# Ledger of designs, part 2: miniprotein binders against Uroporphyrinogen decarboxylase 1, chloroplastic (HEME1)

Target 1, 365 residues: Uroporphyrinogen decarboxylase 1, chloroplastic (HEME1), of Arabidopsis thaliana (Mouse-ear cress) (q93zb6)
Amino acid sequence: SSSSSDPLLVKAAKGQAISRPPAWMMRQAGRYMAVYQKLAKKHPSFRERSENTDLIVEISLQPWQAFRPDGVIIFSDILTPLPAFGVPFDIEEVKGPVIQSPIRTEEDMKRLHPIDFEKLQFVGDSLKILRREVGEHAAVLGFVGAPWTIATYIVEGGTTRTYTVIKNMCHTAPDVLRALLSHLTKAITEYVVYQVEHGAHCIQIFDSWGGQLTPEMWERWSKPYIEEIIHAVKKRCPDTPIVFYINGNGGLLERMKGTGADVIGLDWTVDMADGRRRLGSEVSVQGNVDPAYLFSPLPALTEEIERVVKCAGPKGHILNLGHGVLVGTPEEAVAHFFETARNLDYQTLFQNHVPAEKAEPELVV

## First folded at step 16 (miniprotein; from t2 with E66Q)

Design t5
Fold by ESMFold2, look of step 16:
Structure t5 (fold): chain B 365 residues (1-365), chain A 82 residues (1-82)
Amino acid sequence: as target 1 above (365 residues)
Amino acid sequence: SDLTQRLEELLQRFWQLVEEIYRLMEEGVSPEEIQRLLDEIEKLFEELENIATQLGDPELAEDIYQLFMYIMLLLQSLQSRL
């Protein structure tokens, strides 16, 4: 259910024939850019930058103005919707996000309520403006955190590297955790639909902490909730591709396909040719240039981009990093990445001669 | 300035560890080398997080966390070669 008027990124997500891969970068707006640092000095509150419509739009468009990516993702945070369903948070100078009243018990669950979009009007307004500003030249992307990832923040009370409370809760209070995950699934589903209705062409689901679970635990505590979101969203928003990304996803790849996502984002430790073979042709891929190549000489970066694109093949590929942009990344390298992507031509890269041939022969084994 | 200089030194050490991990991917790795790298990474990030705390910069802290996720994934990839 694609259209010829769709942005290049949407066409790629749907596996349509296109002349080059679209490109965008996870964390493409941020502190590596001088223009962002200047704005952040004037507006030092991250909550203000991520919750004020004018600032969201300005920041989201900074990489668009500088690099012309094929995707413009809204400047936001996976925690942004939390106050809208009963989980207020603050950003502290020392600790970053803090949830003063974590949810760990049945009594704590009583603070949750259905998502209230009046508290998220800045998201909808920003998406509408971004859609207008980029026109047909780029896709506007919205995003959400997966229920497991969001629950991790809500249970732990903030950012941690150990996640021992929620991992223990899987054993000591599984019914409370399942109820929390189910509430989040409902809220996140509505929030995805809200973003689509207000202008997003494509939604990325981040399960940032899913790679910290064993595959069996991921199948129990993350996948079912992601699958429910994707199935509900595809019913309500059938034209909107969903990209699904996990950090550290090499052991989960086939399981991620089982969620029904349109695009699987690969981290950079997965060999792209291997990932493509494992996923097959029915789903598109995103990624997966190692962000360290942005610190390499520009010719080495070019070679790696071309290698990744060749490995991904000429259909169903959204060029991206296999990780978010790292602090200290040179702006010149990011510009080069996007310029290289724009100048690729699948016919040239895969050689212009594709002999006339019948339907793909069936492999006999 | 002293904290800024120290941050630069620690980021250089981060990239030295990344280069070491890539070298070991070529040469082969032992469990003892994995444990040494883990210990050095833990020490490095304890110090980086302390600097972000002293600077009172939650976005720097988040960027340091992204570096941690990157190098830990790289180390896990190296471990899979044992």
Scores: ipSAE 0.687, ipTM 0.888, lowest interface PAE 1.2, mean pLDDT 89
Fold by ESMFold2, last read:
Structure t5 (fold): chain B 365 residues (1-365), chain A 82 residues (1-82)
Amino acid sequence: as target 1 above (365 residues)
Amino acid sequence: SDLTQRLEELLQRFWQLVEEIYRLMEEGVSPEEIQRLLDEIEKLFEELENIATQLGDPELAEDIYQLFMYIMLLLQSLQSRL
């Protein structure tokens, strides 16, 4: 259930009647901002920036200070919890994230252990501080990667464009892969609860690489594990909405609804009106402005924001991009996006949408 | 620097490809056009990744990866119109 003291974003996620959509952006803190670039020059190690409480808080609040979004997501990485359950990773100059000891065999599985929150104190401490800093004016968001996406990193050894090792493993070592996915499901469940207990109002699950599976394969190798996470989290954290996003989800929307997530995040290639129709009104949506519109003239950006909001309807919509903020995005356009969202009013936007049955009385003698 | 100038040129080419994909969504597309776009995207990202490597900047490499995910999803959307 929702509380009258819930942030606007939480109310929207729960489908409450509200006067405007809350807004935030995936990757809203980052290199497109001059203030981030200055901080990154002083602290060139990404691991330090993502694992030091003071730096995490400063970075997470940079978009808050500049734009006042309705959601403040912790600066973190879907790989951040991996060392806490036995999977160390590095950020290499050339490759980015690298997992030097991939898990591909039953013997490799022995390196896994239950998640150790002593290794994640910076996450909990940062969430508490963010909750205090934004007060009642924004929701604090935590996030995780879904088991398929995390398993892909662990099996491939890093970022991939081909997915060949894990896709082959589905056929050559399915029992090992299922055991890995099951371990990840348990670890990720505990990590979601940990973030909620330390201040997160809302959790987003990213299955960033789930879109690389056919719908049938996604139902076999990703959906059951996401369902288990959502089921367990809803039992332990019944008041916390869960947002679920897949990059490339146009063919998966109805299946994603079947996971029990409170909010389905749409990418920008899905027509919002069509996505809303396919999902119905009993689940909320997030998205889905094309990030390319941030490079357009500001009036065109306004028009597209209003179009998306009209298509999503006056309930159960969290305004966002359909993708993370892209490099080179003008800060002025991001500011305009949030100012436009803050000035929206559903009553004004939908003044011409009064249903006939409510607008014209039926006369009976 | 020369690398910074080349990066800017390649990012401009990226946006030209995005505009072309949106134009083809309106005009209609052929399998030949799809294959040509795929080839150009692969060449573009090979060069972009090489620049990120030469600059030794893993966050730039991540930015480039996000551009790749964006344009590949856009291309997939165009392909569904065949």
Scores: ipSAE 0.726, ipTM 0.902, lowest interface PAE 1.1, mean pLDDT 90
Fold by OpenDDE base, last read:
Structure t5 (fold): chain B 365 residues (1-365), chain A 82 residues (1-82)
Amino acid sequence: as target 1 above (365 residues)
Amino acid sequence: SDLTQRLEELLQRFWQLVEEIYRLMEEGVSPEEIQRLLDEIEKLFEELENIATQLGDPELAEDIYQLFMYIMLLLQSLQSRL
């Protein structure tokens, strides 16, 4: 049941009548901000910054203080829950995330256990603090990696460009891979519920590497596990919108709609009007400004924001980038993006738009 | 440092490649031009990763990875217009 007190982002995710699109950015906390760079110099470990409650809260609030986004995503990593279900990892200076003991066999699977939330208290405590700090002025966003994406890290032993080991396991060890994906599905489901119970208004699922699959492989190896998560979460947390994002999703949109996600995140290579036609009016959209426009003159950024918002239409749009904020992005451009978003009015952009105050109350069924 | 200067030069080359891809989206592209761009992107990112390695900056490695994901998706979009 949508309360009148739902954040603007939650209303948009639910397709409710609102005056403007809510805005947030993927990677809205990061090195492009001088305040983040100063903090990162004091706390050089990414694990330290992402696994300490005070640092998580401080970093997550840096964009909130500077730009007042309509969404405040927790500063974390999709790999953060791995140690809590039996997969330790390190972040090496050269390689990024390294899983020293990949899971590739049935014997390796015995190292996995149910998710232990005692190891994730910093996430729960951070979400609770963020919910208090932003109040009713923004949605607190939680997030997770999709089972296929997480399985790729676990099987490859870290980042990969080729996905050679996991793609081979689809043929050579399909039962082991299905067992891994099923274990991850359970752990991620519980972790999503945990984030919601601790104050997330909305959850984003990142299938960052799902876009590197053929549509057929994605339907076989990613989609069923995402559908299971979304179904289980919706049953336990019916009022929490789920955003589903894949980088390189242009070929997957109709399939992504089938997951039961409330919002489909578009990358910038998808035409927003085409994406809207393909997805239909029953699902909300997120995105999809090209991050490169943040390097453009501010008037050109304004025009592109307005173009994307007009293409999305006056309902069920969350304004975002089609990809995370890139390195070297000017803080002034990010500030201008959020200022532009706050100054948008659907009544001005769409001549036939009915203002939220005149919208018939949606029959809360 | 010489490494920091080289990093800035490579980031400028990244943006030049992005601009080239956008131009080719308007002008049209051949499969041979796509292969040239792939080879040039691969070389650019091999050097960027080597610099990030030498600087000992794991967040720079992630930032470079995000740039790689960006330009590869852009190139795939160009390729889909063939």
Scores: ipSAE 0.770, ipTM 0.921, lowest interface PAE 0.6, mean pLDDT 92
Fold by ESMFold2, fold request of step 19:
Structure t5 (fold): chain B 365 residues (1-365), chain A 82 residues (1-82)
Amino acid sequence: as target 1 above (365 residues)
Amino acid sequence: SDLTQRLEELLQRFWQLVEEIYRLMEEGVSPEEIQRLLDEIEKLFEELENIATQLGDPELAEDIYQLFMYIMLLLQSLQSRL
């Protein structure tokens, strides 16, 4: 049901026939780029870079200008909406994001309120500008953190390796935690719709810390809230595909499919052919080149890109890494990744004697 | 600076550990080797985080956190081969 004017990435997400996989990279804007480092030196505050419309747009477009990816994700943070529903945070030099007043009790829950988009104008304004700047040549991606991941930040008070407080709350204060997750589900749903209404073609849900749960606990404490978001968004934004990614998701693929997401993002430890088989042909996949290949010789990177694309098949694949870009990644390798992806042709890759024009019916619009 | 030079040395050690994990995936691994790798990763990231703290760079700290998530998932994948 997508129009012929949809970007390639949207068509792929919906499983439509296309001539090559669209490509983008998680964390494609960032410190690995010299141009980002120069901008960050001029504007050293991360809050300013992530909350000033002009800077957000400039940063988001840096990889577009350098590499021409098929997706342009807004430069933002999964924590960005928190102050808009009553959870302020700071960015500390050493600790990173800090939530000075965590929510751990029923009394703490009283600080929450419905999401206030007046505090998020820079997100909406940035998405509108990005949509205008890339036109139909790339999809603009918005994103959110899943309720479990966001709740973990709010309960722990920041970044954590142990997750001890929220895991303990599952047993000691489950009603408070469920109430928090339910509030977040509503706020995140509205924030997804807000991003779509302001220009996003596609939304990625990150449950970055969902992998810290056993599969059974994930089904109890994360999946129902993600399902609710997806269900509500599909009703309100039926043309907008949703990509769903969990870091460390090899044991969760079939459960992730059960959320109703349009695209399942695979990490690189999953064999793409196996992941495609486990998920079936009715859902699309994203990924899953190991980011370490960006540090390999360019011919080895080419071979791995081609292997992943062949394993994913010619339908329903968004080429990406299986993880975000790592610090120190050579810009030349990122450029090569996108050049390789742009020059792929499914007809050549799968059936060399089939003319390419027969595989591109949407290209004529 | 001395801290910047040390950071570069530790990042090289990080990639050496990644290569070792990939090698053990092909050759086979023992529980003792898994524990040794875990111990080395813990020591490496304690030092990396201390350097990020002394440099006062929250984006470097986030980069180090992303490296930690990467190598721990890789180690978990190695463990599943026992």
Scores: ipSAE 0.726, ipTM 0.904, lowest interface PAE 1.1, mean pLDDT 90

## First folded at step 17 (miniprotein; from t5 with T53V Q54E)

Design v4
Fold by OpenDDE base, look of step 17:
Structure v4 (fold): chain B 365 residues (1-365), chain A 82 residues (1-82)
Amino acid sequence: as target 1 above (365 residues)
Amino acid sequence: SDLTQRLEELLQRFWQLVEEIYRLMEEGVSPEEIQRLLDEIEKLFEELENIAVELGDPELAEDIYQLFMYIMLLLQSLQSRL
């Protein structure tokens, strides 16, 4: 039966009974690690590191070798597929991602084409190697940006703080923006399926900029396209868990549940017990330790991990940060996080916890 | 380098602002104090971005952007308690 051989993370995502929460971190491969800094000095281009199979595999395995997380996410970018569907980008030393030719008109839309996987072989090959290297000991994680998040980069021409152009397009060129979002939905759906077929056990969808929308604007401009992706992926890859994450999701939780994702990723500003109540038992949760606790004394980090795990309850929890690992994070704190997670036991943690819902009201006679 | 030292000083100011926001979550905050914090954050990140520019480090620019997203989410959480 397929269920016995699933990685711990996949079992958690499916709400299966397990002994402890699986753990991984957003940005678990990165410059906080001395081994990454050494590699980045040798290969200074981010595109070189993220678009070369050997470097992708090496970087993705740095956390695996150091910390043995229960999830190994591929080292990549949410923008990596853009050149494969007709949107070239550069990473400028100063500005980060730059899209030299933003898409803002129907004429600009003619540059888009179906996703070309010949241009993404380094992703497929890397996932295949990662699946072999971690074996049954971890889940390989793929990821994508949500259509709204990717459209923000494409329309703005790079990173934005104001979202002025795309927010204006919602009113001034709504048909162009819907056409762009629909094109991205198809491309991202195929890209998710491609990652699964090449060895991803689980996929995370990042709607990083969805939290910058009002709930109404998010339901209009982001949610329908995410629902379309999740529905299409679930039909093609029914056994693959989908994690859906938005940074700043505290106002969106009930709306996020409607997407069909198996796991909702919580940011660190959401109370885990509140998030569990609002989402209910049918969806798993991911998170949500504050990344700042990695700068705290190790005993305080242990206590916070235990608090979050207890608040999440004994099923359907993937332990993570509520945001990515911050610059300057001590490697020892990350090591301690994963060691703490491996040493957790749900029987021990919940031994004296009668779930509050099963406290029959003592009839005060 | 002088730039590296300036970066370290700005990162210390970032953490001081984070600690201040956490303190204000316990003590309470005014709308005027939130606006002050917003103005200080904007100024801090303008300085951080200028240093990332001067260093020519795109990964530093991304790391600074992640810090910005972190502290802005923290400030939004503080604002939701008003």
Scores: ipSAE 0.687, ipTM 0.894, lowest interface PAE 0.8, mean pLDDT 92
Fold by ESMFold2, fold request of step 19:
Structure v4 (fold): chain B 365 residues (1-365), chain A 82 residues (1-82)
Amino acid sequence: as target 1 above (365 residues)
Amino acid sequence: SDLTQRLEELLQRFWQLVEEIYRLMEEGVSPEEIQRLLDEIEKLFEELENIAVELGDPELAEDIYQLFMYIMLLLQSLQSRL
């Protein structure tokens, strides 16, 4: 297929010359939007909203219809594939995701099986519809959680702030943990390919909890499995860019580059100029406007967007927040973010032009 | 006062802590200030999570978790300046 017909986001991910950065936002569909709140009131079950094809498509397209982002990410969850390989979960009102039968022992591992895409048909169907709906005007984005993050949910039994059980397993049952991570790596690899085959233009890998590891532990317990996924996917899907993001990644950037990802997502605590320098020009970047700027006056938001874009350079940049959209974010600010991005022009932005009004008049005698 | 009023007060406290972290990034920080901020964040989020439980609202719980991830990254950034 021709790279000339690729969406702008795909071109940016591949480091091709383009006239402006593509933009999308992590968590761009969600509760900050009135239209989402109305839909969620009518359909109060989160499992229904995330597992019903028509609802997934409607929710995924809400930001597209309102703001015209350059990327449309499928409304889903990193836990969505778990039942398809033997790990059921519930969404509890009190606790959120709960893994009913954690996997912590070799006996527990017997419940795992190869991924069953018949249980994930709503993902494939939704991606096909999204691809059809946005055409070439936006990239359709699929995503997965990285093996370490998924293993943490499975071992801990849900969301955690302490990571105590899995960190202890690194010492007390490393062979079981490696076996779990290896199984997840195979399942996630197939799930990435599945999403590409059903319409995704680009895949986002989130290691949401990778930033909670020391760099050395991350290199031992997360990186090898991500590297294996990326290597396998690049062989089977050579035209599909892969974006890799870790929450809390300032100390990991050079190590993240070593996974072979096409794009490294930066959180907002990383100075973009520093991150660009550390990563070099061989890899593209995504990010990294501080989401707090969406609560600022609109001119301040514009200035920060322009600063980030200037620091990232005119090539290989996907404009995004350095975090997901926060609760209470004004819809007007999100609209302004996307309007600002659409109206950027790299040639104008990178011109070395000093307005004459700033020059001090000099008398010539 | 209902849970909604308390939630709003706690979210205002969240943004006050965010502003304090940004101020300390400019002024400099001590290990004692970092420990105090961590303790305040932990207490704030325990109470925010209890509000989400009392309201029975898993989407609010997820919103609170995203705020937690945000402020912990900020605190980590402040710590790197120590």
Scores: ipSAE 0.667, ipTM 0.878, lowest interface PAE 1.1, mean pLDDT 90
Fold by OpenDDE base, fold request of step 19:
Structure v4 (fold): chain B 365 residues (1-365), chain A 82 residues (1-82)
Amino acid sequence: as target 1 above (365 residues)
Amino acid sequence: SDLTQRLEELLQRFWQLVEEIYRLMEEGVSPEEIQRLLDEIEKLFEELENIAVELGDPELAEDIYQLFMYIMLLLQSLQSRL
């Protein structure tokens, strides 16, 4: 039901008629903000910041306080649920996320268990507080990693540039990898539902490493598990929009449409008008301003925002970046982005598309 | 610090490579120029990662990883125009 009370972002995701696109940014809380840098200096552990309710809420609200985005995403990590289903990880100063005991065998799979939400109370409590703090003025966003993306960390033992171990497991241990992906699909499904039950209005699925697959490998090893999550979540939470994002998705758009996601997130290398044509009217789009425009003169940023919004059309668009906010981004540019977005009006932007009535040339007979 | 200055110089070099890739998207590119850009990007990111290590800053390592993902996607877009 189109409840008049849905946040602007939820209305856009559902393709409802609204006056302007809602706006939010991937990595809208981060080091580019002086308030974040000050907090991070006080609490230097990323795990402390991402696993403490008060710090999660404070960080998630920093963009809300500064810029009033239409979406407030929880400050968390896609790896946050790993300890809750039997995969401990550390964040090392040098290597980033490290999984000391990769899962590569059937014996390693015995360490996995169903997701334990007692270990994730800080996420639930944070979402509940965020929902209260933003009220009806914004959508609270939850998020998860896709099974393939999470499996890559688990199999590789951390970040990878080559994906050598997991790509090899597709051939050498396909049953182990399918078992892992199936376990992750269940855990992630429950975790999405948990986030919705605690106050998320919208969920984003990040298949950040899915773009490193061939289209065939993606259809085999990523897509089925994402379809399973989306189907299960839609059955349990029918009113919650799902955004699906892959970095480097230009070759995958038609395949992504099949997942049942309400919104497809476009990267900045995709032409927005082409993306809209390829996806059609049944699915909404998110994005896709190039983060580099945040380093450009503010007039050029305004023109690019207007261009992207015009290319997306007056329905089913969530304005965002096509990639997360980059290090060194000026806070003033982010402020200007959200101010520009709030001042957009679809009637004004599309008014000049009154079809010129074809004056029938009077055939002077 | 000397490390902070070196980081700023490497970040300037990153943006120069981004500008070069955008220019090559308009002018056209050869496979040899793409390989040169790949080699320069790999070398730049090896130096950036070493600075992040020396600074003991795991969030800088993530910020560098995001820059890597950005420029690699940009380079893939350039490659698709060959």
Scores: ipSAE 0.785, ipTM 0.928, lowest interface PAE 0.6, mean pLDDT 92
Fold by ESMFold2, fold request of step 19:
Structure v4 (fold): chain B 365 residues (1-365), chain A 82 residues (1-82)
Amino acid sequence: as target 1 above (365 residues)
Amino acid sequence: SDLTQRLEELLQRFWQLVEEIYRLMEEGVSPEEIQRLLDEIEKLFEELENIAVELGDPELAEDIYQLFMYIMLLLQSLQSRL
């Protein structure tokens, strides 16, 4: 109640002075954990695990209970809101997400409607519970997929490695595609605000397939819609930082900054010192330890964590991997990552001066 | 089971390829080595994808996709050193 100070992660996102970087991991809840695998055997449907409030909360808290990260992201999927605005989907055993009725024409777009939060109560309820459980000790994170990424799923009918249908639409039906992207922008904006209103301290935008566009295509078909979301959310939720992450983003960093996001997440192939230099001090960074270091001897992992933190500097850094946790990652390494982060101290790590002799107290005559 | 045993073997091969790519980042790389790595990655992921199909596990398929994204981005980083 009276102790409503921002969590460490929110302070870092805003560039405030803090004593150590907050840490969390993309995909920190998942199949690499034995406790998750046990729960998944008992509840084999992924839709149930991601759409039942009690299961969402239990799964989201598994990393909290084991590792005490500074951020707790809701267990969810970027496709979760789709049925709420008229796009049902299935999770098939072979194909993964499948959208049986893709949207490719103006007639198809008639199936879209404004987002219906009655279909998303499990998200709001879960966020409220997470906020109560950890909110003074960790930031609660919500997330969304960016309009281009969501549109790709909807147009292609599922996952794709070629993007053939949506690329063709860029040329043959650009007005339909722009209309789709605009509808998604509105729906996603409302979904971000909904998550904030129900407990999220911070929102991450994933443009999972944006990194596979040429920079010119990304500037045309993704960036403007992300800008619109961020602008609208900052007006309605001015206290809520927005993190923006793209897989394979080394060639896009300056363009990503142009979206107005508060934090840019770096993938692990970007040198953190270079990324910080390219982005400047006006925006915070997240990342970017290579997840392969979780398979290394623990002293090597410690050294790499310290290197990344030194390169990012003592302001505006959220420590994370530069990728999601990979399958088979040892839980001991994840525990070590969080313990190392918790024991960092910026003053010690960045000391760059001869320790001053303690001045003797001067007595007043 | 036999499928889970094979999956473990393929994941070990994945990490051996990752280690080789990091070694070549230190030592230098040729276009011929890049092509060999591409061929081996393609073969490896054909087998991994077949295992995910046989197990009928979409969450495993997503895990495999994440591994693919990781190693391809790593290989692209190696290519930039030519």
Scores: ipSAE 0.711, ipTM 0.898, lowest interface PAE 1.1, mean pLDDT 89

